# Designs tried in a protein design chat: VHH binders against q9zpq3. Part 12

Target 1, 317 residues: q9zpq3
Amino acid sequence: MVTLIVATTADPASINPAAALLAMPGWTAGPILPPDIKSFSNKQTRVIQHDRSIVKEDDLDLRWEEATGEVVDEVIFLSRHTAVSNRPALTVHPIGVLHLKDGESPPQGGKPGWAALPSTRIGPWFRLLKKMAEAHGLVPEFEITLEATHHGPITNKPTMFLEIGSTEEYWKRQDAAQVMALLMWEGLGLGGSEEVGKWKSETGKRKVLLGIGGGHYAPRHMDIALKDDIWVGHLLSGYSLPMEDPTQTKTTPGENYIGGNWRQSIKAAFEATKASFPGGEILAHLDHKSFKGWQKKAITEFLAEESINVGKPNDFT

## First folded at step 22 (VHH)

Design v6
Fold by ESMFold2 at other seeds, last read:
Structure v6 (fold): chain B 317 residues (1-317), chain A 123 residues (1-123)
Amino acid sequence: as target 1 above (317 residues)
Amino acid sequence: EVQLVESGGGLVQPGGSLRLSCAASGFTFSNYEMSWVRQAPGKGLEWVAVIYTGGKETDYVDSVKGRFTISRDNAKKSLYLQMNSLRAEDTAVYYCARMTEDWDHGYYGMDVRGQGTLVTVSS
């Protein structure tokens, strides 16, 4: 079982947490991946550092296997977070490019209509990150939050991003970098403690959040993600659910459909979440306030048609 | 305050060339991926080209590959689009955009702020 941690050398919010992790005990130099990517090993964890755009270096999990013979079981990306608001944040999120149709070119990596397998650690590590950030005096200065599913790169194994945002001053914050390194150290059990967030099929609480609707920072789903032992899959914001307003389109007589890629987005996110959580009970949680009546009706009917269970907050226990 | 000021548009014949410029201010230009986005008359926004930090990695929508070149000058806080072999279908208002991850804003993270610059390709 290999956990691949990916950092980029030009991004202080990426390379600084990686360096802080590598300063902890047990690391040895690993192979150089083509073309010139440095790696480091500690137990089942591999850290790689490359100097290209984090969203354009596709298939690093398969490339690791090709170069080393080791199968990667999960990928964790370390990155800066950028935002119009410039607010400080520590974030965790799954990746995917769900709003684009086949044949459209994605400007932020990934591929159209695709959701990566979500890391099973997203929920548990989000909660652990919040506790660690509080214990290390980063709250309330940094907001600790999930982000909805977005962007690439292309991966083939369970994936998440860990980010520090949202300006250069905060990307460079060494105390934030140390908290991210501690999160990875404890979360992966590298110091000898039990790791956090590994999916153990057939045991324990198996409820998995599939978030539908809301904004980029998933405000309505966050209350559920903060509950003990809740797993988190994909989080589809409104931008991942393109829906054509039926009052602004002319439809064929006798048809009662809503256009847009929203069905494909939900299906892709559901199937990727299901694949990451074998035997899990996936519950779709709708951010009702983010939908107009016609959108809510269409989504609810589609979820029923696909036999995707809907969960209210109290169902996540 | 983030400001993006586009210039360089105009009327050009099919097969002609134009070079668009974008002057950026109010943020550390070199820290952000930048893009060009266009809007044809009566149509929605369409991304055209993206350039990543450092200026070496780029992407283009298929319809402009081989004809358009995005570039940046971080010292001048400027973004450029060299448009060659122009076609009537390239007629649009062209906007530059700063890219951010909070996709609630702009066009899927492409934050369009300027008035744009009109490119008209007509015989």
Scores: ipSAE 0.780, ipTM 0.907, lowest interface PAE 1.2, mean pLDDT 92
Fold by ESMFold2 at other seeds, fold request of step 23:
Structure v6 (fold): chain B 317 residues (1-317), chain A 123 residues (1-123)
Amino acid sequence: as target 1 above (317 residues)
Amino acid sequence: EVQLVESGGGLVQPGGSLRLSCAASGFTFSNYEMSWVRQAPGKGLEWVAVIYTGGKETDYVDSVKGRFTISRDNAKKSLYLQMNSLRAEDTAVYYCARMTEDWDHGYYGMDVRGQGTLVTVSS
């Protein structure tokens, strides 16, 4: 079983961390995947480099398996981060396109209503990244943060994105690239130490955060993710929870249906999180301040209907 | 400051063609995916087309596939939408948008800033 690390050659925030990792000991040239995707091997890790938009390269895990016979265990994408604020950041996040309905076209890759299996490493590597960024003098210049679930490409195995943002000046920063490479080196145990963030049947603390609400950088869920030994699944911002304002529709008496794709979003994210964390205790954590009363009532009632447990901050200790 | 200025709209008969332009400034145009988004009378925003940073990869909403072509000229910092075989349902204000990964802003990361350009398809 292998870990597939994906870089794109035109993105300095992607190719530079990949190059920094490849400069470390133990890499050998691997096969070339169609169409002309170069690869490199070190122990269980495979790095591939391609020249297309990263969100358009679907099924790289299955394509690796078809080309090599090796089963892919997880996929890690290296990418730039862009933001309206232009603030420097190092980020970690799961992927999915939860706001779109069947038949709608996904401009940022993926497929409608879908959540990828989240990498089990999201929480542990977020905490490790924060420690490494601090030790290497990147804080407070770079904000170290999670991002809520968004965009593609389509994957079939546990997936996460590691990103450097948020402008060209910062995408090119070699000290940030070195920290991302060190994260992968230590996190995958390539230097001989124990790897970080693997989900095992004997894992002691098994509480898994499912984030509901808040903004793109998940500020209230970040407080939970910083706690020791907390696992992180999907993080659903408000944009992944389209809810129709009931005052803008004619509602029949006694009907408690709030329109929009928010129910399907929660179900997809929960099921993907459950699949990545077999036997884990999934706790939905609500960013209460991000919801109006009618939204919070609808969401909490739906979570109860689906037998999805709600966690308060102290339930994660 | 990011600025996007749309132009090229007008009145056209069904079956006709128009070419929309978007002049971009205040950011490194070649570093960002760009989209066209439209708003028909009485409706919300609808994504129409995207073009990726390399200029080779594009996608379209199904209702315009085969009729509309998005393109970019990075040297001119300009985005274009060639609209052929126009239909009445294409009547809308068309906006260009810079795409960012922070989806708190704009329309799912599509940062609509301009005043748009009106396309009216009518006899």
Scores: ipSAE 0.779, ipTM 0.902, lowest interface PAE 1.1, mean pLDDT 92
Fold by ESMFold2 at other seeds, last read:
Structure v6 (fold): chain B 317 residues (1-317), chain A 123 residues (1-123)
Amino acid sequence: as target 1 above (317 residues)
Amino acid sequence: EVQLVESGGGLVQPGGSLRLSCAASGFTFSNYEMSWVRQAPGKGLEWVAVIYTGGKETDYVDSVKGRFTISRDNAKKSLYLQMNSLRAEDTAVYYCARMTEDWDHGYYGMDVRGQGTLVTVSS
């Protein structure tokens, strides 16, 4: 089974970390993925380089399998981060488009109402990235953070994005690209050390964070993700939890009915997280301050109905 | 400061055509994906079309595919929407938006800033 790393030549924040990784020992040319996507091989790792927007190439894992016969175990995308604030950042996140209902078209790739299988490496690699960025003098200039689940492309295997942001000056930063390459080198064990973040259902701490609520950069869930040995699944910000205010619904349903796509979002994220962590203990952590009372009540009742365990910060120790 | 100024709206008969423009300033236009978003009377915002950096890749909401064409001119820092075969249901205020990953703001990462331009399709 192989790890597929995806870069695009369209974006320096994608291709520069890939180039830095490929400059390390052990790479050989691999097969061409149709129509003409170059690949490189090192142990169980495959790097491919296409030339489209990173969110526009769907099903690269299945396409690799069809072209080569090799089964893909996970997909890691190298991309840029953009933000209204323009603040420099190095980020890690799962993908999905949970706010859209069936039939709605996703402007940032993916498919409606769907969460990709989250990479098991999100938590461990976020912690490793923070240490590496600090050791290489990138902090405090770059913020090192998770992002909540968002956008595509469509994948079928455990997936995460690694990003450099948030403007052209920072997308092009070679020291940031080198840190991302070192993260992948050490995290995948390519230099001979033990890899980081592979799920082993019968060993170690098995608690998995499912983040519910908060903003895009998941500040309350970040406190938990920084704890040793905590695994991270999906992180659902407020934008992934559309809830219709019952006092403002044009049709006034019964007093315990809360409309919106939030139930489906939580269920999809939970099931995807569970699938990536067989035998793991999934704990939903609520960013309580991000919810109004009626929202928190509805969410906690739904979690109980679905037998989704709630974790407080101390439950992750 | 990021500014987006929409223009080109107006009254048009069903089956007619109209071309919207968006003038951008305060950021490096060519580095960002751009979208058109619309708001029909009494409705929320609806994404209409996106164009990616480089100008070669686009996508559209299903209801406008084959009728609308998004384009950009990076030298003029301008975004366009060519609307053909207009229907009554296309009546809306149209906004252009810069796309960012911080989805806490705007409309799921679509940073709507302008006053919009009203398109009315009526007999």
Scores: ipSAE 0.778, ipTM 0.904, lowest interface PAE 1.2, mean pLDDT 92
Fold by ESMFold2, look of step 22:
Structure v6 (fold): chain B 317 residues (1-317), chain A 123 residues (1-123)
Amino acid sequence: as target 1 above (317 residues)
Amino acid sequence: EVQLVESGGGLVQPGGSLRLSCAASGFTFSNYEMSWVRQAPGKGLEWVAVIYTGGKETDYVDSVKGRFTISRDNAKKSLYLQMNSLRAEDTAVYYCARMTEDWDHGYYGMDVRGQGTLVTVSS
């Protein structure tokens, strides 16, 4: 029953937050994972540090369990963020490679058509991160944002990435690293306060956002994620919803066929979200501005067919 | 301005070899994963290979495994693709790409910017 925090020694946006966290009270040396991965323990939290690319380290949760006998509850990856814009950012996101078809090899890890179990902490920690970044003077210099579901590695337990971006100058920022460490310290309850973002099965309704459409930084979905007590599952950007324009393909009469991997993407993301939030009320929120009419019609009809409820912004209260 | 300039393409017989080069400028080359992407005539883009920042980790599309080798020289800001045992289906324009996490750009985070270099495999 442990939380596994994963850092990469060569990545300052990864190792610096990990080092800042390890400088806080209560850490002891943990087991060494084969071949030579060091770990550190504090309560139910384990930090590992390695020098390989995080997105290629598949099944690290299962490998921890095999090496130590400890069951992993969740995985949190610390990483740099890169972007064409080079804008400074602190980010939180789920992982998956939903755009890939069977037989395609994943350049950024994961596996074709797959969505990881999203961490239940994504929504609550995004809000906590924003508050902490503001309190420590990082806003407006750093944007505090979610990212849509993307890349690997393959995991088997609830997973999220915490990132500092977007250039070397900002990856190395010690104040950003300290804020990420404080997020983990408070969010995991390591200082004695109640942890943040753990999902507890209960009879009451809890709203869980499944984002459909929009760009990589999910601007329309972020408005919802900032509301109190809203939980966040997968966020499917347009790149996770490949839809073939029917005017660019020939169709036979009577067929209602919109090609592309978009149905499988939505279903995989919904099922992973459902599995992470037992008893939760999953509401698909469509960024309607990002869809042409034929896309919106097809997606809405598919959601109804799958009994996936659609939520308007006011339904998330 | 980020620039990527591909070279080394040409006409080669099946079973032959070519070595592609990509000269990078306008960014800190050693900080980014790099990929080769190709486009066969009349087809879309296809990812071919990736090399990670340390230069030790690589991955390839299945159709080229064992035949192609991606490499990088961080001091020269250069990316390479050694292509051996070439087949007719390898005929394509080859592009190098900088990898970024913002998948709104490029080809799922593969930032293709150059004109590419044409490889033609023909008897």
Scores: ipSAE 0.748, ipTM 0.887, lowest interface PAE 1.2, mean pLDDT 91

Design v6
Fold by ESMFold2, last read:
Structure v6 (fold): chain B 317 residues (1-317), chain A 123 residues (1-123)
Amino acid sequence: as target 1 above (317 residues)
Amino acid sequence: EVQLVESGGGLVQPGGSLRLSCAASGFTFSNYEMSWVRQAPGKGLEWVAVIYTGGKETDYVDSVKGRFTISRDNAKKSLYLQMNSLRAEDTAVYYCARMTEDWDHGYYGMDVRGQGTLVTVSS
């Protein structure tokens, strides 16, 4: 049962944090995976370094198991973050491609209508990252934020991305890379401390955030994720909830006027979140300002139909 | 400010060829994946092809595989689309797009900014 950390050699926001982590004690060389992927081992952790476009490197968890016989428990990708705004950021997010319909081609990897199993560490590591970034003087220069669920590659085990953004100057920032390495070192317990963010059978009925609505950086959901002991599953932005305006189309009479992929998106994200958090209390948190009245009504009715509980901010205490 | 200027479109008969160009400025071109996106008359945007930062890896929508080739010249900050064996259904305005992860912008992270270049395939 191993944790697989994936670095891209051509990406300074990926390879630099990996190198900083590998400079810490306890690493030994591992096997070379096809085609020429170097690996390193430390306790339960495996780091691989590859030179291709990461969103197209599908099934690295299964490929590791096939090559080594070791079952992967989770996957953590190290990556640069790019943004139109170019603002510096350190980010954490789950992956998936919820907006695409079956048969469509995903230029950013993954597969249509799919939500990966979210890493259970997303919430706890987001909070730890924020604390570490503050302690190392990276705030307020870097925004420390979640990102909504997006892109691939395809994975089969709980997955998250850790990113440094958002321009070359910041991708190369070694102090940011060191903070990401420290996050992984402490978060995985490699120095002997207790690891952070592992969901155990005795964790019980903890609150798990399923974010619905809002923009890419999930500001309303991030406020919830900052609360003590809140776990984070998928975060569905507006772009993951395509909803067809009933006034723009001719639809059949009845309450099911609202076309688009939004129902399938919510269901896929909920089921993936549920699978990652056995026994957890999943609460859908709606970014109400991001929805028109007809959208909010449709989503609320669908959540009720699916028996997905809605949480107000104070329900996450 | 990011600028993308498409060119090379025109009228062509079925089976013909065109080469589209995109001149980029206002950002470090070599740091970003780039795509071509098209919009057929009366339809929405459709992703066509992507080329990754290393310039070796590419991907295409199924309908153009084997007929279109995306390429880039990082020194000239230029993106290209060689379009061969053109069909009537390739008729569209073609846009180049810079790929970013904040998918609030553009077409799911494909930042379309230019006026595009019209390709018309008709006999």
Scores: ipSAE 0.761, ipTM 0.893, lowest interface PAE 1.1, mean pLDDT 92
Fold by ESMFold2, last read:
Structure v6 (fold): chain B 317 residues (1-317), chain A 123 residues (1-123)
Amino acid sequence: as target 1 above (317 residues)
Amino acid sequence: EVQLVESGGGLVQPGGSLRLSCAASGFTFSNYEMSWVRQAPGKGLEWVAVIYTGGKETDYVDSVKGRFTISRDNAKKSLYLQMNSLRAEDTAVYYCARMTEDWDHGYYGMDVRGQGTLVTVSS
């Protein structure tokens, strides 16, 4: 039943929300984990503080278990968000490195072709975060958004990232850090209220979004994720779906083959989503505007071939 | 405006060495992971090396491990790539890149902006 919250000490968008959470009632010092990672405990929740690059700090869930004997049920990373746009944002996302083929080295951590088990809390906490940010006057200054699946580190249990972005002045914002701490406090039920976003299997009534296409901030899928009671799995942007343009390859006329790693990406994301939501109804929602006709046709045919159900917006209501 | 200016390329014999430099401006250099990315003639981009914000952690594509060393000087806002034991396969235009999390930009979040510096390893 352990929730592992991971903070990076050098990252103000990470350590400041962690500090705000640790200032709330009920925390006690925990063990020091190898190599020298401090920890704190409150009920089912463990906060660890490390000082390395977070995308390279693999297997923290298993390392906690080895050091303490406690099985980790989920991992939540607190991190800064960086963006070319420099826009202020509070974000939630699953992790994975789906665009790389076996044997390629991942500069942003993780491993090639891999999708982590997505946290079941992504959808519910995204909605709660939006409500809390509004109530605390952070909207419209901060955009509250999902991010598509990307980067590592390697984890073995359901995982998500909570981020503050997108420049140093916003990483350091204490009001944003406080909202992230309140999200974790309420979402994990540490103050005594019912926690938010724990999966309880229910056949036919529990729909899970698998996002296919779109850009990094998943705008068409975000509309679905804002609906009541919708669960969110992986969100595959165009960068996770490398498709080779058939007009630019010298293929035999009449052959219907689209190269690239997109099939494997969809399979990995679907299987990881399915594993996090036992008994859930997974619906692939396509951002149609992000695809050319030949891409949409190939993806739709592949989803049918794999018996992956497509969900239109009304299928999520 | 973010600017990245690469230099130090040239013609070198196999087994030789070169040191590439990248001058950065328009952003707080010390806040970002930085990479070298290369493009061989007629090929796509390939990530070569990354150095993280603290300057101690690095990683490399397998083909250059042990031969190339990435480093940074945050005070000078500069990124470096020391290339030793060069091979013909290292012939490429080399770019430095700032890494960001919005992977819609650049090469999977590696924001290539400069003209690059040509390294030719020949005969």
Scores: ipSAE 0.788, ipTM 0.906, lowest interface PAE 1.1, mean pLDDT 92
Fold by ESMFold2 at other seeds, last read:
Structure v6 (fold): chain B 317 residues (1-317), chain A 123 residues (1-123)
Amino acid sequence: as target 1 above (317 residues)
Amino acid sequence: EVQLVESGGGLVQPGGSLRLSCAASGFTFSNYEMSWVRQAPGKGLEWVAVIYTGGKETDYVDSVKGRFTISRDNAKKSLYLQMNSLRAEDTAVYYCARMTEDWDHGYYGMDVRGQGTLVTVSS
């Protein structure tokens, strides 16, 4: 069973952390995947280097298995972050395209209405990244943050993105690339230490955050993710929860119909989170300020109908 | 300051062709994926096409596949949409958009900034 790390030569924020990791001990050349995708091996870890946009190479986990016979346990993508704010950032996030319904076209890869299995390492590695970035003098220059679930590519195994942002000056920063490489080195236990963030249902806290609402950088959910031993699944921003205003779509007086894809989004994210954390206690945490009263009522009723437990900040202990 | 200026719209008969242009400034154009987005009368925004930074990879909404071609010229900081076999349903204001990952802004990461260019397809 292997961990697949994916980089693209198209982005310095992707290839530079990969190069920094490959400069550490123990790497040997691996097979070439069609078409001409280079790979490298170190213990249970495989690095793939392709040359397309990071969201365009679908099913790399299955393609690795088909080409090599090795079962992929998880996928980690190295990518750049772009932002209107241009603020420097180091980020971690799950992927999915939950705002789109079946039959709609996904402009940023993935598939409509889909949430990838979230990597179990999202929470633990976010906390480790924050500590490493501080220790290496990258804070406060770089913001260390989660991102809400978004975009593709399509994967079939637990997945996360690690990103450096948010402009060309920062994508190329070698100290940031080195910190990302150290995160992977220590987090995967490649130097001989205990790996970080592997799900083991036998011990430790088993509470898993499912974020509902808020903005792209999940500020309310970040407070939960910083708590010791809290696992992080999907984080659904407002853009993943399209809800139609009932004053604009009502057909008769007194009907409480709330249209939009928000139910399917929550269900897909919950099921994917549950699948990544067998035996875990999943708690939906609402960013209350991001919802109008009618939205919050609809969401809480739906969560109850689906037997999805709601967690307040203090329930994550 | 990011600026996007669309042009090339007009009145065209069904089955006709039109080529839209978008002039970009205020950012390093070659570093960003770019999209066309349209808004039909009385409707919301609809993504039409995306082109990736290298200019080789593209995707389209199903309703325009085979009829529309997105392209870019990084040296001229320009984005284009060649529209063939136009239909009445293609009538809309067309906007170009810079793609970013902070989806708090714009339309699912599509940063629409210009006034757009009107395409009217009418018998």
Scores: ipSAE 0.742, ipTM 0.890, lowest interface PAE 1.4, mean pLDDT 92
Fold by ESMFold2 at other seeds, fold request of step 23:
Structure v6 (fold): chain B 317 residues (1-317), chain A 123 residues (1-123)
Amino acid sequence: as target 1 above (317 residues)
Amino acid sequence: EVQLVESGGGLVQPGGSLRLSCAASGFTFSNYEMSWVRQAPGKGLEWVAVIYTGGKETDYVDSVKGRFTISRDNAKKSLYLQMNSLRAEDTAVYYCARMTEDWDHGYYGMDVRGQGTLVTVSS
């Protein structure tokens, strides 16, 4: 089984970390994938370089298997981060397009109402990235943060994005690229040390964060993700939980029915998280201040109906 | 400060054509994906089309595929929407949007800032 690292040749926040990683020992040239995607191999790691928009490159895991016969275990995308704030950041996040309903077209890739399998490495690598960024003098200049689940492309195996943001000046920062490369080098155990963030499905109770609510950078869930040994699944911001205000709706819903596809969003994110963490204890952590009372009531009742356990900060140990 | 100025709207008959323009300033235009978003009377925002930074890749909402063409001129910091075979349901205010990944802002990462330009398709 292989780990597929995906770089976009036109994106300095993508190709520069990939190049820094490829400059380390042990890489050999791999096959050229259709249509003309170059690859490189080191142990169980494969780096591919493509020239299309990253959110449009669907099914790279299946395409790798078709072309090479090697089964992909996980996918890691290297990308720039863009933000209205323009603040420098190094980020980690799962992907999905949970706000769209069936039949709607996804402008940022993926498919409607879908959550990819989250990489099990999201939590552990976020913590490792924070330590490495601090050790290499990137903090406080770069904010080290998770992002809530968003965008595509479509994948079929556990997936995460690693990003450098948020303007061209920072996308091009070689010291940030080197820290991302070091994260991948150490995290995948390529230098001979024990890898970081691999899930072992046959051992003990393991607590997995499912974030519900909050903003894009998940500040309340970040408090949980910084705890030792906590795994991170999907992080659903308010934008992934469309809820129709019952006082502003002139429709005739059923009794106690709150419209919008927020139920489907939670269920898809929960099921994808569960699938990535067999035997794990999934705990939904609510960013309470991000919800109006009627939203919080509806969400907590739905979680109970679905037997999705709610975790308070002290439950994450 | 980011500024987006839409123009080119007007009244047009069904089956007609219209070309919208968007003038951008306050950011490096070529570094960002750009979208058109529309709002029909009494309705919410609807994404229409996106064009990626290289200008070669595009995508469209199904209802406009084959009829609308998004394009950009990075040297002029301008975004365009060529609308052909217009239908009554295309009647809307059309907005230009810069795409960013911090989806707390705008409409799911589509930063709608301008006043828009009204397109009315009526016989």
Scores: ipSAE 0.783, ipTM 0.903, lowest interface PAE 1.1, mean pLDDT 92

